# Designs tried in a protein design chat: VH-VL binders against Glutathione S-transferase TCHQD (TCHQD). Part 6

Target 1, 266 residues: Glutathione S-transferase TCHQD (TCHQD), of Arabidopsis thaliana (Mouse-ear cress) (o80662)
Amino acid sequence: MQLYHHPYSIDSQRVRLALEEKGIDYTSYHVNPITGKHMDPSFFRMNPNAKLPVFRNGSHIILDTIEIIEYLERIAEVSSGIEDATFNREVVEWMRKIREWESKLFTLAHIPDNRRLYVSKFLRMVVIARMAESPDLASAYHRKLREAYDTEDKLKDPGALRRSKDHLLRLLDEVETKLEGTTYLAGNEFSMADVMLIPVLARLSLLDLEEEYISSRKNLAEYWALVRRRPSYKKVIGRYFNGWRKYATLVKTWMFVRVRSLLRKY

## First folded at step 1 (VH-VL)

Design c7 (framework fv_ontamalimab)
Fold by ESMFold2-Fast, scan of step 1:
Structure c7 (fold): chain C 266 residues (1-266), chain A 122 residues (1-122), chain B 112 residues (1-112)
Amino acid sequence: as target 1 above (266 residues)
Amino acid sequence: QVQLVQSGAEVKKPGASVKVSCKASGYTFTSYYINWVRQAPGQGLEWMGWISPYNGDTNYAQKVQGRVTMTADTSTSTAYMDLRSLRSDDTAVYYCARDSLEWLSDYGMDVWGQGTTVTVSS
Amino acid sequence: DIVMTQTPLSLSVTPGQPASISCKSSQSLLDSDGKTYLYWYLQKPGQPPQLLIYEVSNRFSGVPDRFSGSGSGTDFTLKISRVEAEDVGIYYCMQSIQLPLTFGQGTKVEIK
């Protein structure tokens, strides 16, 4: 089994948390979307939407985060002969509800314009270079180029960010209400619903928004403290973005983009 | 230029542990996996595992699982392999070798260290 | 685990003559991304392995034109068009499509 992923990707973190919690071994491939590696022809042929993560088991490729988790559930059941009783209807409903909040626009809106625009320009140049190198994929790359411009247009729309924030607030209020009666999101046992939520909270922490979104909710704050102590959290998220480590990771990525842009190597 | 430089030869008694280092230079350390491959005297190559210096992820071969720990120090661009509960059949030359991390590998393991001889004898 | 089988295990070659080494894998090395994850390495006496060929047929930088790789699926071949004294050593094929990474048992090439 192979996973194509990156620490910046919330969906990648979700799948990796699921793999760690279930004790499933896999081969890890890092595909940094900020440096444009998700646009490389080999990856792009495997995943034309260029989203992370991509899960592969032999010839079987799964691109949707919830479908990957459902597949891992089935694999774990087949291997052990034991059904995971915590993977029930309530868990799946929470997973879908949490997935409906898209983090990309929210995240980009909290990045300084000068850095974001520099990276955006670099990524567009990468797409243009790949179109020239692989004419058979030109139509799909052109779609990605259009999506990049559309994203920039949405960032100029004050209503889009407001709607994203409102969606997040409603989601977190619903989570807070549920946690008043339970230890974890779908009951008193850890489940895949928690796997979906943890990266959202980690993203808020990464953006220094913990006080605004997490600390203001008593039960969510206690939940966040609890889940950060899990070994899976430390391996998947904590190693990259805990404390000073987030600055080291961002600096290295920025240096890569600058060097490649300076050399005009896309 | 791009190179991997390993620590010197070690002689250990059965049950001891050994820690081999692999210092990288001439490239971005976090952009490549570091593989560990060993070769017993007169035998072929055996993969032991890898580490991603980017995130600390490791994967170990079954034969050494539970006895090996691979780490990487990004501040010194150095990878380490710590093998515990040494047996006579762990006698081998241990190599580190880089493999591209952020790209689907075009080259495989393209740069190798010079090797570290580990002898386990009573 | 994917088993890599090399034939022959040893070759004695007159200088200037060609040499051919076969590598067979127990499973296809062709991935869904269209790439075949097969590599050839040369280990000279007292030295670490060095990469010769990556992804079946691509010659690594600095590797002489006399080396060529070919094959598909489970059957691969490394050819040396004119063996020179500096080509003496043990040749290994390797797969990286599946963990653990596995090597062939090696083919020793000697000059007669």
Scores: ipSAE 0.000, ipTM 0.455, lowest interface PAE 16.2, mean pLDDT 84

Design c8 (framework fv_ontamalimab)
Fold by ESMFold2-Fast, scan of step 1:
Structure c8 (fold): chain C 266 residues (1-266), chain A 124 residues (1-124), chain B 112 residues (1-112)
Amino acid sequence: as target 1 above (266 residues)
Amino acid sequence: QVQLVQSGAEVKKPGASVKVSCKASGYTFTSYGINWVRQAPGQGLEWMGWISAYNGNTNYAQKVQGRVTMTADTSTSTAYMDLRSLRSDDTAVYYCARDHYEYSSSPYYGMDVWGQGTTVTVSS
Amino acid sequence: DIVMTQTPLSLSVTPGQPASISCKSSQSLLHSDGETYLYWYLQKPGQPPQLLIYEVSNRFSGVPDRFSGSGSGTDFTLKISRVEAEDVGIYYCMQATEFPYTFGQGTKVEIK
């Protein structure tokens, strides 16, 4: 089994938490989207959407995060001698509800405009360079350029950001209500619903929005404290996000982009 | 044991509809797509379409598009193919067949397990 | 649509002798992911098709090693090193590289 991922990708964190909780071994391949590695032709051929993560088992490639997690759940259950492996309906409903909230626009809106535009320009230059190197993929790379400009347009739309924030607030309010009666999102046992939610909370923490979105909700705050104590959290997220470590990694990534841009190496 | 069990033979008049069922057992139904393939008497195999039991996504062959609907009932682990406005050239054995690989959003993977077939005869 | 063409359409083989079936596609079956989604099926009289070979050259579980698949691009071959009585039936190649899936017209294998 192979996973192409990055510590800062929410969907990568979801799959990695699932793998860790299930005790499934895999070969890890690091792909940093801020430096444009997800646009390299070899990776792009496996995943024309250029999104993380990419899961591979032999010739079988799975690109959708929930599909990957369901595959892992089935593997874990079959290994335990369970012939019919199915998710609890409530778990599946939470997973899909949480996935409905798109984190990209929200995340980008909380990055200073100067740095965001600099990185955006760098990534566009990377795509242009890859188009020149692999003419057979030029059409697909062109689509990625259009998507980059579309994202910038959405960031200028105050209504889009407001809708994203409102969607998140509604989601967290539903979570808060559920946690009044249960330890975890789909009951008193940890499930893949929690795997989907934990990276959202970690993203809020990374953006210094914990007080506004988490601490203001009693049950969610207690839940957040509880899940951060899990060994899977420490390995997948904690190592990269705890305290000063998040700043060190972001500074290194930004310096890499700045140096490569200065040298015009895309 | 993984198996697909189909409904019994049907005899229909031209213009009628037929709904063939395909009940899955021995595996996680929602993890695999189901293909439908037909075979006219003494002829070769013709692919009709595919449905994902995971996400409900479908893809139909152009020749039957507009007349066919494929559905999956996860509560009974049963896939269905509903073919309408039957013509004499729809007379065939209809097979359901499971995707070779799990969790595909696309049916690139061919088929491994096949149902026993359902004979549909359209005669006037 | 990709057209699949099999040759020959019929084979009469003496038991223990080899058999070879050709399958040619109107377009390359190489998918953008680097895989070639070419399959071989056997349909014995009165039975549904059964998978023999997947992705050009891989034997499905339980398939005897006398069966082998080879080829690339648009030209594929199924070989049976020594035909046995239980191998009688109609052999089909199939492409799953793009919709709609398409089958060859079939090759009937009979024992002399």
Scores: ipSAE 0.000, ipTM 0.381, lowest interface PAE 19.5, mean pLDDT 82

Design c9 (framework fv_ontamalimab)
Fold by ESMFold2-Fast, scan of step 1:
Structure c9 (fold): chain C 266 residues (1-266), chain A 122 residues (1-122), chain B 112 residues (1-112)
Amino acid sequence: as target 1 above (266 residues)
Amino acid sequence: QVQLVQSGAEVKKPGASVKVSCKASGYTFTDYAINWVRQAPGQGLEWMGWISTYNGDTNYAQKVQGRVTMTADTSTSTAYMDLRSLRSDDTAVYYCARAPYDSDYYYGMDVWGQGTTVTVSS
Amino acid sequence: DIVMTQTPLSLSVTPGQPASISCKSSQSLLYSDGKTYLYWYLQKPGQPPQLLIYEVSNRFSGVPDRFSGSGSGTDFTLKISRVEAEDVGIYYCMQSIQYPLTFGQGTKVEIK
């Protein structure tokens, strides 16, 4: 089994948390989207949407995060001979609901404009270089260029950010209400619903928004403290977000993008 | 136009010190670490150390630790390697080479200076 | 320190024939980020080293496609599909997974 992922990708964190919680071994392939590696032709051929993660088991390629988790549930059940009673309708409904909130626009809106625009320009240049290198993929790469410009347009629309923020607030309010009666999101047992939510909370923490979105909700705050103690969290997310490590990593990543752009190494 | 240009050849007596310079041009100096690698006549490549032009952090090979100091002057985009207490076995061509930074620490050296020959003889 | 061992140390090749250089590390060069920190350099007579291959198998900008790198873990190979006069020099493998950075002894490639 192979997983193409990145420590800062929310969906990558979801799949990696699922793998860790189920004790499933896999071969890890790191793909840094900030440096444009997700646009490399070899990766792009596997996933023309150029999103992380990509899961492979032999000839089986699964690109959708929820489909990957469903697949992992099946192989865990076959391996153990025991049905996972926690993977029920309520869990799947929470997973779909949480996935409906798109983190990209929200995340980009909280990054300083000068650095975001620099990275955006670099990534567009990477796409343009790949179009020239792989003419057979030019149409798909052109779609990625259009998406990049559309994202920049949405970032200029105050209404788009407001709608994204309102969607998140409604989601977290529903989570807060559910946690009044349960230890975890879909009951008193940890489930894949929690796997979907944990990276959202980690993203808020990464953006220094924990006080506004998490600490302001009593049950969500207690839940966040609880889930951060899980071994899976520490391995998948905690090691990359601890203390000042996140700032040092982001600075080095920006320096790399700047260097590659100056050298025209796309 | 990316270049690393080193200072000229040096002939030194045992016990002396030598300071080799490496001037960068065509790129943003602070976006790359500078590595120093030497090559004795007819021998292979030996890594001496690394300096971060961003924050001045250094890491020296144990064999030269205590005798070497690496510095970088961002105002002139120039890195320096100062090697003290020279011995005959320090006779070598000394190269500077840049390596980019990223979140995963890309240490590959892609642009090298032309080399500075340092001869230590009595 | 990680020890890098190259074989052979010298190769004499007829123009147009292939050449193969082996590099073995004393421990795995695979890092937790999924990358393998192995590089190949060529030093032509009287010149500084130049980067040929980075991260095992990726050709650096401007490097001809007759050069290819392969391998995993502790065993790596550099292949030249058809050696040309311009390929004469000393080839070095290098690891950067941990300090100190270490090079192989070098493989001298010359034309018969």
Scores: ipSAE 0.000, ipTM 0.365, lowest interface PAE 21.8, mean pLDDT 81

Design e10 (framework fv_cafelkibart)
Fold by ESMFold2-Fast, scan of step 1:
Structure e10 (fold): chain C 266 residues (1-266), chain A 123 residues (1-123), chain B 112 residues (1-112)
Amino acid sequence: as target 1 above (266 residues)
Amino acid sequence: EVQLVESGGGLVQPGGSLKLSCAASGFTFDDYAMNWVRQASGKGLEWVARIRSKANSYATYYADSVKDRFTISRDDSKNTLYLQMNNLKTEDTAVYYCTRHYDEWGSYAFDIWGQGTLVTVSS
Amino acid sequence: DIVMTQSPLSLPVTPGEPASISCRSSQSLLYSNGYTYLYWFLQKPGQSPQLLIYLGSNRASGVPDRFSGSGSGTAFTLKISRVEAEDVGVYYCMQGLQTPYTFGQGTKLEIK
């Protein structure tokens, strides 16, 4: 099994947490979207939407996060000698509800404009270079270029960001209410619902927004402290987000982009 | 063109044995779980057995009515599915179909079927 | 084992009129991933079965828009918006949630 992912991708973190919780081994391939590696023709041909993660087992490629997690559930059942599944409607409902909040616009809005615009220009140049190198993919790359400009337009729309923040607040309020009576999102046992939520909280932590969104909610704050202690969290997220390491990684990535841009290497 | 072609059916006495084959072509056989489904004359469909792909360790599953009498197997090098039928009973008389199941997530179940091979168990 | 029950078992229809077939399962076919493992097949006279609908409501490749699947949990419906002569045959629902995979009894659709 192979996973194409990046430590800072929320959906990549979800799949990796599921893999670790289920004890499933896989071959890891890092694809850094900030440096434009997700636009390389070899990756782009597997996933023209250029989204992470991409899961592969032999010739089978799965692109949707929930579909990947479903596949992993089936593998875990077979390995355990059990073909019957236990149904938990609440887990499914939480997974869908959490997936409905899109993190991209919210994340980009919390990055300083000068750095965001520099990276945005670099990525557009990467797309243009790939269009020239692979004419057979030019139409798909052109769509990606249009999406990049659309994203910049949305960032200029205060209503779009407000709607994203309001959606997140409503989601976290529902989570806070549920956690008044349970240890985890779907009861007192860890589930795939928690796998979907944990990367959202990690993103808030990465953006230094814990006080505003997490600490202000008593039960969510206790839940966040609890899930950070799981071995899966430490391996998938903790090693990349722990203290000084998050700053070191961001600085290193920024320097790479600047050097490549100065050399006009795309 | 994706095709499944069954063979090996025929007339056999109660208590006898028969081995069915299903030759696959036009797709990557190794990625699919394979199933046998049977249908007695004028009756409905009955699932018989399943074998998963190599990625799932060739795990096998059987209907209670055939368990311990039938053995499902596959040879990926020949793109062929088999069903070894032992201690045959008159109620095993049916047309036997092979069908594929995309083994990765189960969403594409029984999308391609063979033409069937008739097994008649009679004295 | 999951028991699948279809109704009606015999369905005479005038060409151009709609047809509806019901299927019930003895337990929910909803998996923890949110998908419903229900399938619909058509077996035309003298032919092998062919897949019409997978995962409750998705049309298989080459299946006309006039066929639709709906339902959730334990109750499912296959609808044909306007029946054509080539639709004659026996329709089966199947649960693919757990082995043994089980089929309904079949519904024979006939032209009046």
Scores: ipSAE 0.000, ipTM 0.402, lowest interface PAE 17.1, mean pLDDT 83

Design e2 (framework fv_cafelkibart)
Fold by ESMFold2-Fast, scan of step 1:
Structure e2 (fold): chain C 266 residues (1-266), chain A 122 residues (1-122), chain B 112 residues (1-112)
Amino acid sequence: as target 1 above (266 residues)
Amino acid sequence: EVQLVESGGGLVQPGGSLKLSCAASGFTFSDYAMNWVRQASGKGLEWVARIRSKADSYATYYADSVKDRFTISRDDSKNTLYLQMNNLKTEDTAVYYCTRDLDYGDYWFDPWGQGTLVTVSS
Amino acid sequence: DIVMTQSPLSLPVTPGEPASISCRSSQSLLYSNGYNYLYWFLQKPGQSPQLLIYLGSNRASGVPDRFSGSGSGTAFTLKISRVEAEDVGVYYCMQALEYPLTFGQGTKLEIK
């Protein structure tokens, strides 16, 4: 089984948390979207949408995060001979509800415009270079260029950001209410619903928004402290976002983009 | 929405030929293997043929009853599956359904089209 | 060829009561990857077949939870916990382990 992923990708974190919680081994392929590796032709052929993660088992390629997790549930059930009783209707409903909140616009809105635009320009140059290398993919790469400009337009719309923030607030209020009566999101046992939510909370922490969104909710704050102690969290997220390592990784990635851009190496 | 629509059925004489089409919409047709399954009036289901996706080199498989007479093919640019039927026999009389499949997720032999009736008689 | 045998072939049931259909294969449908390549379909009167269960025990999207599949190897069961009027139709099992793909004879479920 192969997973194409990156530590900064929320959906990559979701799939990796699921794999760790279920004890499923896989071959790891790091694809850094900030440096444009997700636009390399070999990866792009597997997923022309150029999103992470990409899950592969032999000739089977699964691109949707929830579909990957559902597949992993079946793999775990077959291997153990035991149904995962926690993967029930409530869990699936939470997974879909959490997925409905799109993190990209919210995340980009909290990055300084100058740095975001510099990276955006670099990625557009990478796409153009790849189009020249693989003319058979030119149409798909051109779609990615248009999407980049559309994203920039959405970032200029204050209403879009407000709607995203309101959606997140409603989601976290529902989570807070559920956690008044349960230890985890879908009951007293850890489930794939928690796998979907944990990366959202990690993103808020990465953006220094814990006090506004997490600490202000008593049960969510206790939940966040609890889930960060799980071995799966430490391996998938904590390894990259723990203390000073958070800043070191971010600086290294920024310097790579800046140096490559200055040297015009795409 | 995900749909499969068969067409091309009709009345033909024994020894005749007919070509069926199955138009797909609402999903990425090129990623899926496709099947033809038939059903004679008041009888059970009988698998006829399968064609795999480009990733599996468009490999084709046939039931012994139709091998060398029927040819399954596809045109991914038109999102259409075909079944070329030659040397038709009276026992080929049936409603012909197309259905998709994929070896992962929730995409196993679903959906099925509405079917198209082929009648082989003199 | 793998032969699929269903029983019973006719199943009259009272609404609200449970129903079960058996499917047996002439050889094991359990592959080395751990999956049983067995599928269950329902064909309602005048309609196309629809998928109920895939890979032995997995319920297809949109299928009510009153339907369940169980079994492994050569013996499989489709169970309906509480039969409803809309469940009337012919039920088929199918193996997809090897070519040719083969269906059972069908089980006609009727309301008493």
Scores: ipSAE 0.000, ipTM 0.363, lowest interface PAE 23.0, mean pLDDT 82

Design e4 (framework fv_cafelkibart)
Fold by ESMFold2-Fast, scan of step 1:
Structure e4 (fold): chain C 266 residues (1-266), chain A 124 residues (1-124), chain B 112 residues (1-112)
Amino acid sequence: as target 1 above (266 residues)
Amino acid sequence: EVQLVESGGGLVQPGGSLKLSCAASGFTFSGSAMNWVRQASGKGLEWVARIRSKANSYATYYADSVKDRFTISRDDSKNTLYLQMNNLKTEDTAVYYCTREDYYGSGSYEFDYWGQGTLVTVSS
Amino acid sequence: DIVMTQSPLSLPVTPGEPASISCRSSQSLLHSNGYTYLYWFLQKPGQSPQLLIYLGSNRASGVPDRFSGSGSGTAFTLKISRVEAEDVGVYYCMQGLETPYTFGQGTKLEIK
C-alpha cells in the first residue's frame, strides 16, 4: 500500500490517522504542494486534480478521503473474517458533515498577503514550466492555472470568507452540543468521525486560533486535550505542529521557494 | 488476484437436475457472501440465490422463481460454492454466473468479481 | 420487490462524445447506515459483467475516471464523459438494499 501525502494537508492527516489507528502499514511518499511537487508529471498523471492524498494498493488508486477510510475499514474487517460489519450511521453522518467544510480558503485567508502572493506566483510559474515540458498534459495544467486565479478571486471576496467562517462556527457548535453527552463524536468510543475532525482542530491550532474556536467551547476544549494524547495524533500531526517544529517546516519550504524563484528554476 | 471458475453446466431434460460448482481463489472465501446470477440468451441479468458466511450462520436467500427447487451451499474447506438445481424448467435455461460480495467500504456488498459463467440448457 | 427501470434502452454514441444513462428505483435505496445501495455494471460483448460503480458514486478498482455515478433516493445517473470504442456493451443498474436483488433492463451502448 502506498500513500502520497504531506504533513500540512488536512485530508492527508485524516488518512494517516486512520492508518495509524488501525495499525496498517504503508509506504510513505511526501509531496510538498508549496514547492509544486504535486504538479510533477508522474504524480499529475496519477491524480489530474493534483490534490492530496493519493492512496494506491497495486493497480487500485483511490483519491477521495472518505473512500480511502472506508477501504481501510474493509481491509481490517476482511482480515477478521467478518462479512456484514457496518459503519455506525452517526459516524458516516459526521464524516460527511465535517468534509463539507472546505479548509483551503479559510487557511489561505490567515496567511500574510505578501507571503501568500509570492508562493502563488511561484506555483503558477511551476505550472507554466510543466506545460512546456509535457505538451500532452498542457490542457490539464491550463485548468490548474485557471483554478489558481479563481482562488485569488475568492480571497478578495469578503462574502466567501464570511460564509466559510460561518460554516465552521455552525459545525463546531454542533460538535460542542454532541460532546456534552459523549466522549467522542459518535459515542464513547473513538471512530472515523474523530479522524475527520482532529485535523480541523489541528489546523485551527496551527493558525493560532485555538482561543476563538476551541477554548471558547468547554466540551470541545476537553475533547481537544484528550485527542492530542493519542499516539496516532503525536505521530501524524504532533511532530509537525508542536512548538518550533511548525515553524521549521515553513522556514525550509519558504527558503526553497525563494531560492528556486531567484534562480528562475521551476 | 481474485478468480471464480464455474463448472457443471450442460443439457438436461425438463424435470431433471444439475449441480453447479464455483471454485474460488485469491481472497478469503470463508469471509465472503456468495451469489448466483443468471442470464438467458439475449436477456438481462437475474439474481438467483445468495449464501452468507459462517459468521452469519450460512443464511440463504432465493429468488421466488427458484425457491424450493434450488439449493445454494458452500464448502469453505474447498473454497467452493454450489448450486443444486432440481425440477428444472425450460425457463431456467441461462448462463449461470458465480459472483462474490466483498467489502469495498465497511458493511457494503459489491459484485466486484464474476466468473466466466456456465451454460445450462433445459430442453426436450 | 424493488423494481429498477433504465432509460434509454438503446444508446448510439459518437466516439469522444458524452453518454448518460438513467436508472430509477421503485423505492429509496438509502439504508439507515447512510449508504445508498445502487450499483452499475458493464457487460461487454461475449464477456461476464464487470462492476463499474458501487454505493451510488464510487468507482470500482480499475475503472477509468471518465465513468461517474450520481443520484440519490430513487433517481440515479451513470455518465461517461468521453465514450471510447471499448465502452461498447450493455450497462445495468442494480439495487442491493434488500433481497431479491434486482437489475434494470439494461442499456445497450453502441458506436454509431
Scores: ipSAE 0.000, ipTM 0.367, lowest interface PAE 21.6, mean pLDDT 82

Design e6 (framework fv_cafelkibart)
Fold by ESMFold2-Fast, scan of step 1:
Structure e6 (fold): chain C 266 residues (1-266), chain A 124 residues (1-124), chain B 112 residues (1-112)
Amino acid sequence: as target 1 above (266 residues)
Amino acid sequence: EVQLVESGGGLVQPGGSLKLSCAASGFTFSDSAMNWVRQASGKGLEWVARIRSKAYSYATYYADSVKDRFTISRDDSKNTLYLQMNNLKTEDTAVYYCTRGEDILTGYSPFDYWGQGTLVTVSS
Amino acid sequence: DIVMTQSPLSLPVTPGEPASISCRSSQSLLDSNGYNYLYWFLQKPGQSPQLLIYLGSNRASGVPDRFSGSGSGTAFTLKISRVEAEDVGVYYCMQALQYPLTFGQGTKLEIK
């Protein structure tokens, strides 16, 4: 089994948490979207949407995060003679609800404009360079270039960010209410619903927003403390975001972008 | 509105073949597993076959009574489910229902919507 | 194969009275995930079956609250708190724990 992923990708974190919780071995391939590696022709041909993660098992390729997780649940239940033995309606309802909140606009809005624009310009240059090198993919790369400009336009719309924040607040309020009666999101047992939520909380922590979104909710704060103790969390997320390490990793990535930009290499 | 519309039933002699179709609308067909269930006149329900979504490699399952004679398939581009019935026997005479299976992405239950049924009569 | 047995097979009820249908499986339907893979259906005269209860006790969308499912393992019950004329039909239980999926023989609910 092969996984194309990156430690900073929320959906990559979700799939990796599921793999760790189920004890499933896989071959890891790192694809850093900040440095433009997801635009390399070999990866781009495998997933023209240039999204992470990409899961492979032989010739079978799965691109949707929830579909990957459900596939993994099926594999883990080898004694079951029924595919729907992995079915859990409450877990799936939470997974769908959590996936509906898109993290991209929210994340980008909390990055200083000068740094965000610098990285955005670098990524556009990478797309232009790949377009020139691979004429057979030029139309698809042109679409990605248009999407980059559209994203910048959305970031200038205060209404779009307000709607994203309101959506997140409503989601976290529902989570807080559920956690009044249960240890985990779908009951007293850890489930794939928790796998979907944990990376959202980790993203808030990465953006230094714990006090605004997590600590202000008693049950969610206790839940966050609890899930961070899991071995899967430590391996998938904690390893990269523990204390000062989050700043060191971001500085290294930004330095790489600056050096490549200075050298005009894309 | 979710709708399942079946067609293709009719009269056929023992040993003959028929292909049933089920046209789906009102939901994302490609994300759902689909089932065929039959009912002989005045008798109970019998599960016949199931086909999963593309995410599960279109895995198929059959009741022992129809295994190797019936083939379940789907065309996601046309939102249509099929049941190819070969080597038909008199005991295959029944109303055949198309029903929606589980959709793990949307969280709805298996067998939550059923078609109107199509009658298959195998008689000499 | 898992055998599903319903009782009674015929259930005459006076409108407004409660009704109870039993379903027993030849082996446990309780999976390691904590769910009973037991479903209840109603087939009204001349109509297609409709889902009433899924995973033992969960009411399907649009199903009136007078219907409830209970039980675990090998013994399950469908209860109707106050039977209405529109509840007439044949009730089926089904197990989805193991292939082949199997239905009970059906319980015909009739108004007296």
Scores: ipSAE 0.000, ipTM 0.384, lowest interface PAE 20.4, mean pLDDT 82

